# Designs tried in a protein design chat: VH-VL binders against q9zuu2. Part 2

Target 1, 196 residues: q9zuu2
Amino acid sequence: AITGASSGAGIGKGTADSLDTVKVLDLRGNEIPISDLWKDRKAVVAFARHFGCVLCRKRAAYLAEKKDVMDASGVALVLIGPGSIDQANTFVEQTKFKGEVYADPNHASYEALEFVSGVSVTFTPKAAMKILESYMEGYRQDWKLSFMKDTVERGGWQQGGILVAGPGKDNISYIRKDKEAGDDPPVEEILKACCA

## First folded at step 1 (VH-VL; framework fv_utomilumab)

Design u1_9
Fold by ESMFold2-Fast, scan of step 1:
Parts: sequence; structure tokens; C-alpha cells
Structure u1_9 (fold): chain C 196 residues (1-196), chain A 122 residues (1-122), chain B 108 residues (1-108)
Amino acid sequence: as target 1 above (196 residues)
Amino acid sequence: EVQLVQSGAEVKKPGESLRISCKGSGYSFTSYWISWVRQMPGKGLEWMGKIDPSDSYTNYSPSFQGQVTISADKSISTAYLQWSSLKASDTAMYYCARDEDYVWGSYYFDYWGQGTLVTVSS
Amino acid sequence: SYELTQPPSVSVSPGQTASITCSGDKLGDKYAHWYQQKPGQSPVLVIYQDSKRPSGIPERFSGSNSGNTATLTISGTQAMDEADYYCQAWDSSTAYVVFGGGTKLTVL
């Protein structure tokens, strides 16, 4: 079903309304309305399972490889995780991620977007193979961060997704909800949504 | 009322070129992808490829890449499927269908054209 | 290449429940959609996103999808339900649409 259209196949009137009260935290702990991330620019927003996730780090790396393309198109690259500000800062230090990073410790954005959650979708055979492939390619998981009480209690079982939104608070042009850990869309599909 | 109206049946000889059409009406044509689906006589449905009419971006099934060309003219809300050189094995019913793409990973076809029967024989 | 497998035929008496299966590797982690095709007609969407019905589709049509198998269930099957049924999914690794081989439902 289509919920709205704006400036070339916008969706998300209902989704945008759900996000209207949602705030995320920048790396200094300031509350930012999430829609401010795409109010006056287009943004690719990747939602991580948690900040220690090897598959999320691999996705962040693949998106960061295309940052020059995004920049040329006036598109911001944003990563949001359901963890604490401290965990977000650790992610930035460990990965050298070149995009913007925000924390959503209360999962408000994940709830508004109706992202999938559950142990069975986190520990699947497909996820295990993706993790093995990622390690062979040089990506590493922060195992301590992944299994810390705060990570597990606040979203260790939460799945993520990818959103392309803006310019304009109500302009959501692409949404992908991950069905399990490692459920990645082709990067070309994301580039078509943001940059073609 | 949303409709996809396809061009009429075609009878061709091997080696001939052909272009068939699919005209959308009752909706914003550039807001949806159009997919093409083949059904050989007595057989099942095969996805051939799709086009975004807003920018003419195409994605083809590997089985059809290089065998057909998908195009669109958004000024007249029409998508096309074209062969440069027909083969007897191209004898089939060809459907166009509207593809909902607003939530990636959930692609499905909510409206279908009536089909164009293409018969290729000597 | 990703493949969806359906039984070629299913038979049911009027008023009985028909179940049509669609199997694929970890299909429950994808969305399954179902189409009905009657002879000489275009396919019609009867179930989308595993379990949702388009407007105009009777409530006796339902769907589920878990593990490797999606199922289309038709309760109180009527003669008018006799048709070919196709499942369909999107393969995220290739970005290609895949159809099952189709199931002929006979109501006798």
C-alpha cells in the first residue's frame, strides 16, 4: 500500500507522523528530533542492531565506500544504533566511520518504524554464514559490547533497516526492514533510491 | 480506476523485430515500477524484468538480459517490451504488471494488464 | 539461483479446506505473495506480504509463511476458487522476482 507521494515517489505520511515525536542523541548527548536529520537535505539512514554488530559494521563500511557518490548528490550518510552514547563513541573510534552517528537508547525510532525483533531472527543459519564471511573479509565484532547487559536489554535482539528520506520532514522515499541479521539489500538499490 | 492496457496479439516470423506496449491510466505512472512477465503456453509465470518510468532505470532477470529491451515513455504513460530478432521459443503470453516498491523486499503486483499473445512461427 | 517449489496439483471437495504450499530456502525470512489465475485470464493478487488480503478478496483466503514454507489456505473452498495459484517472492541477494511453478486447484 502507498501512504503518500512527494517529489518523485515519496511514501511515508503515516511513517513520518509516527516519527514526529521521536528524538535521537548526538555523540555529545544532545536530543535531536529525528526528522531534523533530513529536514533540509536528503539522508541515507542505516539502523544498526547494536553498535558491536559485525554485520552492521560491514554494512556501514559498504555504505561509507559510497560516501563520495552520496556527497556529490547532496545526500548525508547517517547511522543510528539502539545503544548508549558511550557505545556510539566506541563504534566511531573502532570503525573510523565517516558518516554521522546517533544513539537511540530507548528504541523509539525502531518502534515507530516497526523493525523486527527476536532471538530467532538474530541467531539464524544465514546470519552465522554472513558473520563468517564478514570475518574472512576482515570485519570484526565487538563481542564484549555485543553481550553486555545494556546491549542485550536495550536492543541486542533488535533488527535494523535502511531509510532514505528528505529533503523535507515528511518525505520518505525508501524504507527497507531487515528480516534477520545480515539481510542486506544490494548497494545499487540504495544508490538508486538516494542518488540516481 | 487503475488500469494497464496492453497492445493486441501479434503473429510474427522468426528473425522479425517486435515491440509491444503497456499503457497505465488512473494513477501516477512515474510513481510505480512496471514489470514484464512471460507465460509460455501451458507453463507458469516467469519474471523478465522491470522499469522505473520516472528515469527509465531497468533491472532484468539473468534469463532475459540481452534478449529483450524494456523501455518507457512517461509522457504517454506507456512501457514497452522489445525484441530485435524473434525466435519460435518467444511464443508466449506477455503480461505487464504494476510493481509496488515503497517497501523494499516486499515487491508484489497489484494490477495486471490483460496480456499480449505473441506467436512466432514460420 | 533462488527457486520456489509448489505441488503441481491439489484436489479438494466443495466446502473443504485447501492448502497450497510454496517451499524455498528460508522463505519465511522473505515476503511471500500469491496470485490466482483462471483459464484465459490475467493473474489476480489474492495474498500479499505473507498474510494480507487485497480489498475484494474473500476472508476464506489466508496465508502464512515460516521456516522454508509459505502456505495459502482456502477455507470452505468453492467451485469458483478452481484456478492455478502461484507464489512469488523477491530474492534480496539478486534483487530479482521469483515465481513458484504453480499449483492447479481442482474443486470436484
Scores: ipSAE 0.006, ipTM 0.454, lowest interface PAE 15.9, mean pLDDT 79

